# Miniprotein binders against Ferredoxin--NADP reductase, part 45

Target 1, 346 residues: Ferredoxin--NADP reductase, of Oenococcus oeni (q04hb6)
Amino acid sequence: MDNEIFDIAIIGAGPAGLFAQFYAGLRELKTALIEATPRIGGQITALYPEKTILDVAGFLGISGRDLVNELKLQTDLVDSKTFLNSEVTNLKKIASHFEIEINHHASFLAKSVIIASGNGSFSPRKIDVPGSSEAEQSGMLTYLLPGLSEVADKDFAVVGGGNTAVDYAVELIDHDCHVSLIHRRDNFRAMESSVTKLKNSRRTNFLTPMKITGLSPKKEKLEIELQSVPDGAVKRVSVDRLIGGFGFTASSRTINQWEEFPEQFNQGFLTNEAQMTSIAGIFAIGDASIYPGKSDLIATAFGEAPTAINQAVNYFDPDRGGPQHSTSLNKKEVFKHDRIKSRYNS
Key: E = the ipSAE of ESMFold2; O = the ipSAE of OpenDDE; V2 = 0.75 times the mean of E and O plus 0.25 times the DockQ between their complexes.

## First folded at step 23 (miniprotein)

Design ll7 (from kk4 with S24D; at its last look DockQ between E and O 0.56; V2 from the best seeds 0.70)
Fold by OpenDDE base, look of step 23:
Structure ll7 (fold): chain B 346 residues (1-346), chain A 93 residues (1-93)
Amino acid sequence: as target 1 above (346 residues)
Amino acid sequence: MEVVIRVEIRRNGRRKEYYYFVDDPEELRLILELLLELLEWENPEEVEIRVRAESPELAREILERLREILRELGFRNVRIETRGNEITLRAER
């Protein structure tokens, strides 16, 4: 990677990080957005893309997915550099800069850092039963859908009861797979239409109310041991692959390994009125920030992002002056944006 | 397996760069799918994709997949530059 020194490194591509990236772009800052997952949108994308959010200003109600799309659309107005599948494994102070290590292999230099990681990096909720590690190592247990081009007539199992599991099952049956959907309850907490689609499919076998108690990778098949929740009856099924559909959980495990570790309270970093952490030049926003009287809302994160960006500039370049009003954006460019025209002309 | 994919897109006079770091084959497949979705959503006029892989063979495999993706998306002028384990793809609509 070129000896590029960023003005700001933003850690986490959730709502807070996306808006921070945009606002930094409006200020013509050289910014890196670093996201641990291969996806933009943080918890929204990972956990509740279809959830209606009612407490974001300017929207009567917006889906999680749509909110992420709006935030992405704002970034079309600026230059951006986003690093995906990039877990920050270390944060180190080097002279007047910070070195951000990703995936133990690559590093970036930045004048300042904004932590927008929420309550941690997103990892799949893993199945922890006998044989799970072996099944994962063999590729028979995964937490993402495989490429579906060559999966016709294969037997899959999906475990989970939310949208993630149901969406996986729907996608698999749409590719002519057989799906055993395993859940500890008869009722799914998923989109009703998707659940109905699965119920109407001859390719879907519901294994409910059941829990996985063990996995046994064999040469060509994964044997899944199941236990009935109400009566404890044991059942075994064999599939080509099991997909864990429990969604993602936030993990702070890597943050705890940073050489520069700001003071924490609970799962967030303590911040002052400038959104600065206990370490000068390191800021935190959104769920990664904790201060007295904070409202834990996306709306609050959107206010914190400009504050952190402006204070970061003051930290590394005190002579650059105050935030330029958004009036410097060529209004003609914004209204010429093809995606914006379609919304206002309808 | 260490693969780095850099995607540069230009849209409305702005430059967006996306980097993907890939350590395993399963992640690679996912990332290529997500890259398709990204390019579909971004709908750029121009795209540059750089792939650095651990081997020339892997780089070529990724290249062929990327070529398919770009064709599916309606890109017509695809230029390819190869330097060892690094491949650069440039395409215009």
Scores: ipSAE 0.740, ipTM 0.924, lowest interface PAE 0.4, mean pLDDT 87
Fold by ESMFold2, look of step 23:
Structure ll7 (fold): chain B 346 residues (1-346), chain A 93 residues (1-93)
Amino acid sequence: as target 1 above (346 residues)
Amino acid sequence: MEVVIRVEIRRNGRRKEYYYFVDDPEELRLILELLLELLEWENPEEVEIRVRAESPELAREILERLREILRELGFRNVRIETRGNEITLRAER
């Protein structure tokens, strides 16, 4: 890693960054996709994976989770390197390259940079009660949904009153879990249809208005101590996992500390028609990018990604030929992919 | 940086690599659980996992959990190679 030089470092693994990684692979570029969280998908995966998105071109409706899965599958057709749980803590120009510092102590070089996350570095709002540190260390308290393949009939608790908590609870009941939903108020500040779905499910137990006053991890279960807000009555519940659903805070302070920090307007990096920022060799796409007429849509980001990739190539390798149509790149190996074979055998 | 985990998946003539950087040992259990999630999601026939840990003791702890993860996913032919603080697991199913 220390001596590896990438053609392009792509910062942020939301839909824009994932598509950029794929497209760069079609151009046979060496890229590093860098994501601060331990999962790809960005805000969609973290905050609202099950919400249907209607305006992604080529899809007659698609959930956030499914969209990210489709983008991940595209990378089966190219070589890819993805760095997870990896926050870019500094960006520095060294000669003709950029040095990208990860987590304050690891670094590598790239010839160009694409910022695909204007503020995609998010930290969860943590629960702070007696026993919460021990519960988190045991793995029984988390802030993201677990893998859902083998969770049926397990008991979860989710705490929070906004869209994050409600969306977590909906996804869990859709995978046959039992969910205790804990909130200080009877009223939730979340999508009405999602709250109604939870109220109509026999798998949902509303523990409201209540607050968590303590956590005690046991061998296989987490004991949650609750206190009724109106009368102070104490209740205890035992669950397999507790998921904190208080949302996330932006970690944009790290980006603002970069030595190479491009000009911003309204929290986005100003870009020209090449998707290039105020710093030559640094590009921005998706929610990271702002320019006159910008629409902050996934569809827009999907158009911006190939522009930024091709213009990055023009920047560091101007003698390289232009892009080819993807149909000219179809190889025998592509048609061996199970998803592609399935489409031809319908 | 206390632990670096590299997951390499070869499929259809292509190489997909995932790296996890773990600075806080308290995060390690969560990261390994998410690695299980990633492997379920990718559903590979062959995988190589390379772990560089700060100490041999930590590397062995991670190795034991990775063996459990691979067994849970149905891998039976786990080969292990060590080189100092670096452990490589290769598995297929």
Scores: ipSAE 0.749, ipTM 0.922, lowest interface PAE 0.9, mean pLDDT 84
ESMFold2 (binder alone), look of step 23: mean pLDDT 83; pTM 0.842

